# VH-VL binders against Interferon-induced protein 44 (IFI44), part 20

Target 1, 152 residues: Interferon-induced protein 44 (IFI44), of Homo sapiens (Human) (q8tcb0r1to152)
Amino acid sequence: MAVTTRLTWLHEKILQNHFGGKRLSLLYKGSVHGFRNGVLLDRCCNQGPTLTVIYSEDHIIGAYAEESYQEGKYASIILFALQDTKISEWKLGLCTPETLFCCDVTKYNSPTNFQIDGRNRKVIMDLKTMENLGLAQNCTISIQDYEVFRCE
Key: E = the ipSAE of ESMFold2; O = the ipSAE of OpenDDE; V2 = 0.75 times the mean of E and O plus 0.25 times the DockQ between their complexes.

## First folded at step 17 (VH-VL; framework fv_lumrotatug)

Design r2 (from q1 with heavy chain R99L; at its last look DockQ between E and O 0.90; V2 from the best seeds 0.84)
Fold by OpenDDE, look of step 18:
Structure r2 (fold): chain C 152 residues (1-152), chain A 119 residues (1-119), chain B 107 residues (1-107)
Amino acid sequence: as target 1 above (152 residues)
Amino acid sequence: QVQLQESGPGLVKPSETLSLTCTVSGFSLSSYYIHWLRQPPGKGLEWIGIIYYTGSTDYNPSLKSRVTISKDTSKSQVSLKLSSVTAADTAVYYCARDLPGWPLYFDYWGQGTLVTVSS
Amino acid sequence: EIVMTQSPPTLSLSPGERVTLSCRASQDIDDNLVWYQQKPGQAPRLLISDASNRATSIPARFSGSGSGTDYTLTISSLQPEDFAVYYCQQYTRWPLTFGQGTKVEIK
């Protein structure tokens, strides 16, 4: 049984076009491999640029990393929101994967303005980030599933 | 109290290797990142590189071929080596602390040490 | 690399005046900007992170604003101890880059 992406053909095409027309290869799927961010990072580190896609009830959000995730190392992160066929993006900037995925907040500075909490199945972001991504301030960002793709 | 202090020779001859040490106190190198930066006299700041708590490094592409950053956590020391120096490498060199995660900024700096490249 | 450009190069003002310093990035950096203050013979001091977040122990007269490529550091009422060079720095991507600085000097 091959693990298949939740992305529709159209959504995949939109994301590919937005992020340079790269090929997406599925590395991780929460509903299959679990919602443990530590496990996610173990599998997704050193895979080159990656696209994390988070499926919520009404929209798709996520993060593109321009560099490989590596333990404790900064990667340039671009956040995005895909609503229907429109993509919005916001550059989070240099951020460690552990911070982005809420793995160990005790080792790091203040939480980022965008955090993927797989354990609680929620995305945590401040109002500014929500606004910049074109998301309603009153929307609940629950994680129905998330996937990580290698971008090559 | 958090402190960083740069040390090393203030004079280096052209083509030789510049070697500096950053000694830290008040925190552990196993929990923070250390950056090296430099500032030529009367000019702006240039980022040289970073050493992570894991010991991994990233360097400015403009200096990557000549730069090596390492650390000894037990001694609370970070080292900078810059090979094949020229007059253009004359600058005040700083080590600075960076808290892992986000956002990236330098909250504490050493006082800096002037390194002059001259024959 | 992302090029940071500050203006003006030098600003001559008197104590009590409002100061506005500009920092422009060569591309959108989405608030990934830090401001530092540097006095002669000293290391830079952190003022503002994330474009508008004032660092601990920084006086309220300092504020950061802006978006996209254009950012501003404002000193509401210039104090004698504020005469210094101010630098902006981006952390959107490697390598980290700084503006060339704006010198705020006494008129």
Scores: ipSAE 0.924, ipTM 0.966, lowest interface PAE 0.4, mean pLDDT 95
Fold by ESMFold2, look of step 17:
Structure r2 (fold): chain C 152 residues (1-152), chain A 119 residues (1-119), chain B 107 residues (1-107)
Amino acid sequence: as target 1 above (152 residues)
Amino acid sequence: QVQLQESGPGLVKPSETLSLTCTVSGFSLSSYYIHWLRQPPGKGLEWIGIIYYTGSTDYNPSLKSRVTISKDTSKSQVSLKLSSVTAADTAVYYCARDLPGWPLYFDYWGQGTLVTVSS
Amino acid sequence: EIVMTQSPPTLSLSPGERVTLSCRASQDIDDNLVWYQQKPGQAPRLLISDASNRATSIPARFSGSGSGTDYTLTISSLQPEDFAVYYCQQYTRWPLTFGQGTKVEIK
């Protein structure tokens, strides 16, 4: 039984065009595989570039990783927000997956600039990041669902 | 106190392998990443590569075919090997500490060691 | 690779003067920029991360600003201990790259 993405065809096309025109293959969906970042990383490591899409009440946000996620290894991260048909981006830069996905914070000094907390179903981001993504002033964004795609 | 110290031969012959060791104290290699960098005399800094706590590495593509970084966590040491050296590899070599995650910057550096490539 | 270009190459000033140093990236780096100070015979010293965040123990006379591709380090009132070479570094993508430096020297 195939897992169906929440991403509409229009939004999929917009994201594909923005991030290099690559085919999106669904690797993980929170509502199906569980809202735990350990499960997400287990399914999504060593997959090449990936696109993480987060669905909230009023908007779609996410992160594009230019390199494979691997344990403890830096990947170049580009954040985005998609509102209606307009996409904005903000480069987070080199970041480890544990920091981005709120894993194992006792080992690292984890910043609060942009973090995906699957267990508590929220995204934490600071005001600078929200402004650069064109989002209304909110300190925390709820996760209705989130998905990760292999970009191929 | 946090300390990093580079050591190794100051003179290396062309075509041979440059070998350096970074010895760290005041922190654990299981908690921090070590990078190698170099600075040719009178010139700017060049990033060589990183070793992660897993033993994985990333290297500057310009040097990748000639460079190996390794570590021995029990000895608090990180090693750099650069093969087939030429005069262009003459530089002060640094190791530097990176608190993993974000943002990526170097909070502590070794004193640096000059390596001269000369016949 | 992201090329970092600093200007001017050299700046000759007296203590008390205001210093502005430029760092330009070959593509948008979105505040993923670090500034270092290096004195002769010493390793670089961290001044500013994330374009504008001063490191601990760095005096308030140092400030960073800019966005996109264009960034500036400012020293509001130059002190004798501030004569050094200043480098910018980006951390947007591998490989990490540095500008070629700006030397701030005593007139």
Scores: ipSAE 0.761, ipTM 0.896, lowest interface PAE 1.0, mean pLDDT 89
ESMFold2 (binder alone), look of step 17: mean pLDDT 91; pTM 0.934
OpenDDE, look of step 17: ipSAE 0.923; ipTM 0.964
ESMFold2, look of step 18: ipSAE 0.718; ipTM 0.888
ESMFold2 (binder alone), look of step 18: mean pLDDT 91; pTM 0.931

Design r4 (from q1 with heavy chain I34M; at its last look DockQ between E and O 0.73; V2 from the best seeds 0.80)
Fold by OpenDDE, look of step 17:
Structure r4 (fold): chain C 152 residues (1-152), chain A 119 residues (1-119), chain B 107 residues (1-107)
Amino acid sequence: as target 1 above (152 residues)
Amino acid sequence: QVQLQESGPGLVKPSETLSLTCTVSGFSLSSYYMHWLRQPPGKGLEWIGIIYYTGSTDYNPSLKSRVTISKDTSKSQVSLKLSSVTAADTAVYYCARDRPGWPLYFDYWGQGTLVTVSS
Amino acid sequence: EIVMTQSPPTLSLSPGERVTLSCRASQDIDDNLVWYQQKPGQAPRLLISDASNRATSIPARFSGSGSGTDYTLTISSLQPEDFAVYYCQQYTRWPLTFGQGTKVEIK
């Protein structure tokens, strides 16, 4: 059975337009493949640029990687938040996929300002990042689902 | 304590290959990224490239065709090779440590080694 | 590549004075900025990361601020040991790039 995206047609078009009009191909879906970020990275590495879309109750947020995820390698990451039809972005900068997806949280004391914690089904971000993405400070970002797309 | 030390010939002839070694102590190359940078006399800094703990590398596009970075974790050494050098490659060369993750910065540097390209 | 431009090239000041150094990026770098200090004959030393996060053991008189393309390093009261060249560096994307530096010298 084919796995389908949770994105609406409109949201998909907004995201595609924002990130250069590229085609989105679904690579990974948490509710289908599991919320195990190690497995996610195994499947999504070396797939070219990727768009990770996180679905929360009232928010769609995520991260665009300009380069293929590769083990231990830096990729230029752009964070985004889609609220209704408005999209905001914030450049996280060079970050490893393991750090972004909380795979090596015990190695160093200073995590990134944005982390996707699939295990606990939440997104961890500081107040500055929330503000820059246009999110309320009291906003709880629980992960109902997340999807990773190949963008090409 | 963390220590980094660059070593190699201080003089290289044009068209030859510049070869440097960075010897580290106080940490393992299997846990950190290493970068090479350079600074021409009286000028600013230029990033040369990075070697990841996997052994993979990324290079500055301006130097990519001439640069090779490698490492020997067991010897705690990182190597830089820059081929076809010219006078423009005269600089103090630094190795610097970078901890994986975010943000990216250089927390420890070698003292640098001057390499002069001259006939 | 992202071009980093620092100003002024040289700043002549006396101990005790407030120092303000500017760093401008050719595009928005969203706080992905690092400041380094370099004294003559020495390697650069990390001062600030993430535009405003002071590194361990860096005196409180050093602070970073800014947003978008424009960033500032401030020394609230210049000490004799602070005379040096200061560099900014971005890590938004490859390749890493530095400003040309600002020299803070004694008047």
Scores: ipSAE 0.925, ipTM 0.965, lowest interface PAE 0.4, mean pLDDT 95
Fold by ESMFold2, look of step 17:
Structure r4 (fold): chain C 152 residues (1-152), chain A 119 residues (1-119), chain B 107 residues (1-107)
Amino acid sequence: as target 1 above (152 residues)
Amino acid sequence: QVQLQESGPGLVKPSETLSLTCTVSGFSLSSYYMHWLRQPPGKGLEWIGIIYYTGSTDYNPSLKSRVTISKDTSKSQVSLKLSSVTAADTAVYYCARDRPGWPLYFDYWGQGTLVTVSS
Amino acid sequence: EIVMTQSPPTLSLSPGERVTLSCRASQDIDDNLVWYQQKPGQAPRLLISDASNRATSIPARFSGSGSGTDYTLTISSLQPEDFAVYYCQQYTRWPLTFGQGTKVEIK
């Protein structure tokens, strides 16, 4: 199994600088551990702040959680997009992991303006969020791979 | 019909523990998150903390060392205990209901109860 | 901690007038803002979520706008029943914070 990240050294440095200069330690990679939000949450809960990085065709997008993911608990979520070397962000705010992630075994409770669907390997996002992240209006966001890092 | 009602002593002596109860009806505490808030005279509302339907909690860092929120789902009650009170803890205290998920807002509030801390 | 500042503290207006209430955040909250109304002798109640989304049964004369750090609640034609205190709240991050309220008095 590959244990290495798809994140380049340059992109890692940019994300580290943007989110407080913390070391990034790989917790989960979809292509290794399975494209299932349940597996992601099992590996990533109670890890302190985490950075979820989603690789799509011509986009790197994701979410920074300021608090540990825990079942049913709010965490403050900052969305981001990284295009070449430029990073944009949009704060989703306090959100539970169940509403941010679509799980194979859980029902969709409430729409957020940004949802990660590992099962169907897509990101669901409204136009306002797409615009504030600097993404093309007619861009389809598919998940080629996604990774989660502990931020230490 | 959803109802929230705060109750407890209106007067508390300095250094003692403030203890309030929020009694709810029209919904189950197993399905909603409950918050406590307060408003000191002449000041804005201050969030005290949340109790999740699982029983876990998060507290305002400014009060965390002195506050405990708990619940009794079978009695439809959420409690607030604030230890070592001073005059600065004089406020109207509210309980409020939070529909879990996003966005975070309070869809129902109690009427509030004034607690005065004085000798 | 995100500080929310409301202004003015009090407005005295006649029915039919336009009311504009201001809420400022100490940092960008990206539309993570809620407005509440508290009428005399009643519990606070939800007016607007996500900066501009009117709650059910709230009349169309209430509207929310703004972005970044600056947000506004507007009542387009003040009715006698709109006498109340209005609060804003952010939900960007813990701890939740509120403005100190704006009291709207009907003359």
Scores: ipSAE 0.717, ipTM 0.863, lowest interface PAE 1.1, mean pLDDT 87
ESMFold2 (binder alone), look of step 17: mean pLDDT 91; pTM 0.929

Design r5 (from q1 with heavy chain Y53W R99K; at its last read DockQ between E and O 0.92; V2 from the best seeds 0.89)
Fold by ESMFold2, fold request of step 24:
Structure r5 (fold): chain C 152 residues (1-152), chain A 119 residues (1-119), chain B 107 residues (1-107)
Amino acid sequence: as target 1 above (152 residues)
Amino acid sequence: QVQLQESGPGLVKPSETLSLTCTVSGFSLSSYYIHWLRQPPGKGLEWIGIIYWTGSTDYNPSLKSRVTISKDTSKSQVSLKLSSVTAADTAVYYCARDKPGWPLYFDYWGQGTLVTVSS
Amino acid sequence: EIVMTQSPPTLSLSPGERVTLSCRASQDIDDNLVWYQQKPGQAPRLLISDASNRATSIPARFSGSGSGTDYTLTISSLQPEDFAVYYCQQYTRWPLTFGQGTKVEIK
């Protein structure tokens, strides 16, 4: 009936505490709404700050946007990794959602530093980003599922 | 080939509105974002704001109550208006180009235009 | 607002010397840093993006390094054309902010 998050209550509390104690309201879940970033952005634009949570095997990674996602508009992005109960962060900085979510790559500068590729169900990271998030080795991270929450 | 050129009055009276135009060539305003920046004589750079191709803007909070950035895509022009100017607004004003996405830096700048605020 | 502080304000050096310029941010900017060079009467010129990536046609004598809040620009052997003011810029969050500049001048 209702779409429920894959976050455990413990992980939800850790993420809330790290990102300012805000309530997390589920906006999008890949396994329910489809693994397509166009659908994600349609549901998640103009929602204020949001938290994108990516579930991959033994750990959680993601991105916190300090401003609303809006078409073509910069938002300040903080990347994170949650391994067991430890959270690491790396500030990607001002980035457009199209670059972050691999959308319209001919129009937007598309580096390999960090990208969420919902269609191919993988996260693309360079070595520097992987190391600063405390992640092992130089390989792509698979997406088992991903969710976006409004932070309010 | 890529060029940005600032134009406008070099002298503006206190309390009036500073108006500048950035005319671009060699690229499309639908593919790049334009920012305005300024540099008081002998001082560092201050970011004023950005206009996105949608017409949306972000401004430096220190100036946002007085600043408006707009564009005319058909003329390849981006305009800056700064109201209620004082001597503190005397500066070289630049427009600069940003390739949208990441990272955010300015690959091309105009030559700059000095605007002096005096009676 | 992220405050960018450059030091020293001025360096007086001779050609051939090695120079190191410092840029400190008021909070972690995680390599979201750009270096520009500005000569008198000219617009700034891009040198380095993402803390360490040299822009096209920038000579190898320019290098950037650092992490967290502390970043440096190094010129390994100062050339006559390198006498200029150098600025750092952060792009971690709005508003974009610049350091006050370091002037590198002939001794």
Scores: ipSAE 0.818, ipTM 0.908, lowest interface PAE 0.7, mean pLDDT 90
Fold by OpenDDE, fold request of step 24:
Structure r5 (fold): chain C 152 residues (1-152), chain A 119 residues (1-119), chain B 107 residues (1-107)
Amino acid sequence: as target 1 above (152 residues)
Amino acid sequence: QVQLQESGPGLVKPSETLSLTCTVSGFSLSSYYIHWLRQPPGKGLEWIGIIYWTGSTDYNPSLKSRVTISKDTSKSQVSLKLSSVTAADTAVYYCARDKPGWPLYFDYWGQGTLVTVSS
Amino acid sequence: EIVMTQSPPTLSLSPGERVTLSCRASQDIDDNLVWYQQKPGQAPRLLISDASNRATSIPARFSGSGSGTDYTLTISSLQPEDFAVYYCQQYTRWPLTFGQGTKVEIK
């Protein structure tokens, strides 16, 4: 069976248009390939710009990386939240993929602003990030699924 | 304690290659990134490039064609080479430490070494 | 590249005065800003990261604020050891870029 995205046609079009009209190619899906972020990074590295989409109960959030994920290298990360048809952005800035995906926490200086914790199926965000993404301060982002797309 | 120290010739002739070494102590190059920066006399700071754990590098596009950064982790040394120098490359050159992850900042710096480009 | 512009170029003040330094980015950098202090003959010293996070051992009189493109470094009460040049730096994207600096000198 072919792996298909959880994105609706409308949400996909909104995301594509927002991030420069790029084509999205599904590289990774948590519910299919697992929620081990080390495996995710191994599969998604060196793919050029990528879009990570995280699905929670009533939230679609994620991260756009302008550069390829490469081991230990900084990439410029843009966080987003898609609510209905509106997208909010917040630039995380230069961040290693291991930090973003909560890998090797003993080696990397991990931010408190935004982390994708696949093992515990949650997204860690501080209040500032929540506010700038237009999310309620009392919201909990439990990862029901996440997908990584190549953006070309 | 954490220390970084730049060393190399203080005088380089035009068109030659500037070569500097950053020697670190108090920490391992396997645990930190090293950046090179420079500051012309009386002016601001310019980022030159970074060397990662893997030995990979990123450079400022304005200098990329002339810059090479490398390291020897066992010797705790990072090298900077800047080819085809001109008077515009006269500056105090710094190496600085960066803890991998987020946010990106320089917590420790070398004292800097002045390199003058003159015939 | 993202251009960082600091103002004013020079600020002449007396000890005890409040200091306000401005840093403007050519585009939104969403708090990806660092402040450094540099004294004559010395390397820069880290003051603030993430626009408002004071580094370890930095006195409480130093604070960072701002949003979007506009950021401020404030010294609540200028001390004799605070006379220096201050730089802002963005880490939103490569290449890292710095402001041209603001010199805080004694009046």
Scores: ipSAE 0.939, ipTM 0.970, lowest interface PAE 0.4, mean pLDDT 95
ESMFold2, look of step 17: ipSAE 0.762; ipTM 0.899
ESMFold2 (binder alone), look of step 17: mean pLDDT 91; pTM 0.924
OpenDDE, look of step 17: ipSAE 0.932; ipTM 0.967
ESMFold2, look of step 18: ipSAE 0.798; ipTM 0.905
ESMFold2 (binder alone), look of step 18: mean pLDDT 91; pTM 0.923
OpenDDE, look of step 18: ipSAE 0.930; ipTM 0.967
ESMFold2, look of step 23: ipSAE 0.759; ipTM 0.893
ESMFold2 (binder alone), look of step 23: mean pLDDT 91; pTM 0.927
OpenDDE, look of step 23: ipSAE 0.933; ipTM 0.968
ESMFold2, fold request of step 24: ipSAE 0.808, 0.789; ipTM 0.904, 0.897
ESMFold2 (binder alone), fold request of step 24: mean pLDDT 92, 91, 92; pTM 0.930, 0.923, 0.935
OpenDDE, fold request of step 24: ipSAE 0.935, 0.938; ipTM 0.970, 0.970
ESMFold2, last read: ipSAE 0.777, 0.777, 0.808; ipTM 0.883, 0.892, 0.907
ESMFold2 (binder alone), last read: mean pLDDT 91, 92, 91; pTM 0.927, 0.935, 0.924
OpenDDE, last read: ipSAE 0.938, 0.938, 0.937; ipTM 0.970, 0.971, 0.970

Design r6 (from q1 with heavy chain I50M; at its last look DockQ between E and O 0.07; V2 from the best seeds 0.00; counts 0 for: pae O 11.2 > 2, placed apart)
Fold by ESMFold2, look of step 17:
Structure r6 (fold): chain C 152 residues (1-152), chain A 119 residues (1-119), chain B 107 residues (1-107)
Amino acid sequence: as target 1 above (152 residues)
Amino acid sequence: QVQLQESGPGLVKPSETLSLTCTVSGFSLSSYYIHWLRQPPGKGLEWIGMIYYTGSTDYNPSLKSRVTISKDTSKSQVSLKLSSVTAADTAVYYCARDRPGWPLYFDYWGQGTLVTVSS
Amino acid sequence: EIVMTQSPPTLSLSPGERVTLSCRASQDIDDNLVWYQQKPGQAPRLLISDASNRATSIPARFSGSGSGTDYTLTISSLQPEDFAVYYCQQYTRWPLTFGQGTKVEIK
């Protein structure tokens, strides 16, 4: 019933300081609400800026959206990786949430170089994005859990 | 097969409203986003704004107070209105097609229509 | 907003020469860059997206490179049909912005 974040206090503080937020409010957790991007977007649309945090083995990676997610609407996306206490980032740029979260809004959409697949619990990244985030080469990254926070 | 065509008056008086229409064929406005851009003679391009398939819009903040973009899906048309025009609004106006998602670029453009703001 | 600056304003060249055009952004855009070609009286034509990805039907002599704030369009061997104005565009965030263009003209 009560939902708690997997983020440690230290990692939460580091992410807050980096993205300029005053408080992170948990909106969605995959292990509680279900590993379905549709449920994620239902809970996370129209919430202002949000931070998606993905837990995979010893990695914390994710995406910061500067504007609200809305159906079919562009938001400016910044990807990140948190390793130990260091944040690396790579701007994905203007992207629709359906493309980022592998939701089929249309059959003609081009996939991004960073894709979150909640249904299959995988993150797909190309080599350029992995290198710019300072990650070891990995064609896919398994999602142990993922969470979305509103940034206030 | 894909075509975009701008139409509207070539001359507009200062302080009046510029009104243009983009007519599309070979694709559906339910599936693609249309942007408006302009290019003053001999100068670079400026993004004006866009309309989503839902009817919502995003506008360049520099023009937002004066611009309205709307669509009529049954006529395959997207309209641009720019109010309170001045000589600085003289430009070739383009509509352009955006395949939704990523990356954001324009794969098809209209031929452009010159609008001159003069007394 | 992100200001895009192109240089040089004009290049006068002969067919067969190598062309290098510069585009600089006022802040990091992390490869969120598009190149267009525009001939007189015509709409812009897509050349390259995501800084280096050639669009369908664009000849291999066109290539894009760069990173961060500094990007380059290269035409390895200039053809007669390549004399045009070239624009860069960023899509990192709203509003979309374009450089002022580089004119490549016949010497």
Scores: ipSAE 0.765, ipTM 0.897, lowest interface PAE 1.0, mean pLDDT 89
Fold by OpenDDE, look of step 17:
Structure r6 (fold): chain C 152 residues (1-152), chain A 119 residues (1-119), chain B 107 residues (1-107)
Amino acid sequence: as target 1 above (152 residues)
Amino acid sequence: QVQLQESGPGLVKPSETLSLTCTVSGFSLSSYYIHWLRQPPGKGLEWIGMIYYTGSTDYNPSLKSRVTISKDTSKSQVSLKLSSVTAADTAVYYCARDRPGWPLYFDYWGQGTLVTVSS
Amino acid sequence: EIVMTQSPPTLSLSPGERVTLSCRASQDIDDNLVWYQQKPGQAPRLLISDASNRATSIPARFSGSGSGTDYTLTISSLQPEDFAVYYCQQYTRWPLTFGQGTKVEIK
């Protein structure tokens, strides 16, 4: 009955090692709790550092927040891409959780380095971000599932 | 140009704490990981531990109870402390740069500093 | 921890000869293997990553190969500046571990 992560042991280990050997505690899973980013924020805000893992067809991408998500507050975000056993990262910089998770409709269709649109099952990022993460030059990546972890 | 330089006392008495500093230039500590390694005279290399951009650390289990690594990004310095030293801790100590992500390798090294543990 | 074993401990050769150094892991390391070169009084220098990816500015005479537990560093034609100790390192499991090194010396 307990919700389990989609991460394999190896991928989890790679992510943990990359982000400081921290423990990952599952907070939210799209396929279980729904792809509703507002609800996601309700559950994931004020949880300390968080790791959002997005599952796509060929790779895992996501965002690490160094500080707790707080409504209307900027957090330092680091993006990552995991393909097979190889991981890359790119510092996004300061971003509010509302912008990151497309909770503000006014931010839709706005040029951003990275947005997670759970509603439409898409990650939107610019070409520079794709390049920096070592990904193919696409504007969007399909979301099969996403998970948010407490990272402590 | 990328540079790392180890500094600290070259002689430490048994049971005392070894303290070294790695000063970097040509890059920011906020963008790279720093590792500490050591090499006893005439022997191979041993990984001591590392510090991530978040400030988190990871240590070799063989040394974990005695090792502390920290950093001051504003000063471009990483510190290593090894407590309760013995003659077995005599070695050349290196700090090395590690780019974010996988694969994990050390692309730049300090010149190393010899630390001798002796009475 | 994963134990890395290099062979032979010492190799005496003349300039121009082909060099083959072996590195064996105690378990499969999935090409997560690095080679370093170290000369006396100097820090190690990165040669190869991912078992076969030559680092920037490393001469083409250096190449890495292998898979699973067995890996090889090859120097196609040994140059005078290549006499040194060579180390392999795995990054599959923490802690990071190194081989004991192979010394390539002049015959």
Scores: ipSAE 0.000, ipTM 0.603, lowest interface PAE 11.2, mean pLDDT 91
ESMFold2 (binder alone), look of step 17: mean pLDDT 92; pTM 0.940

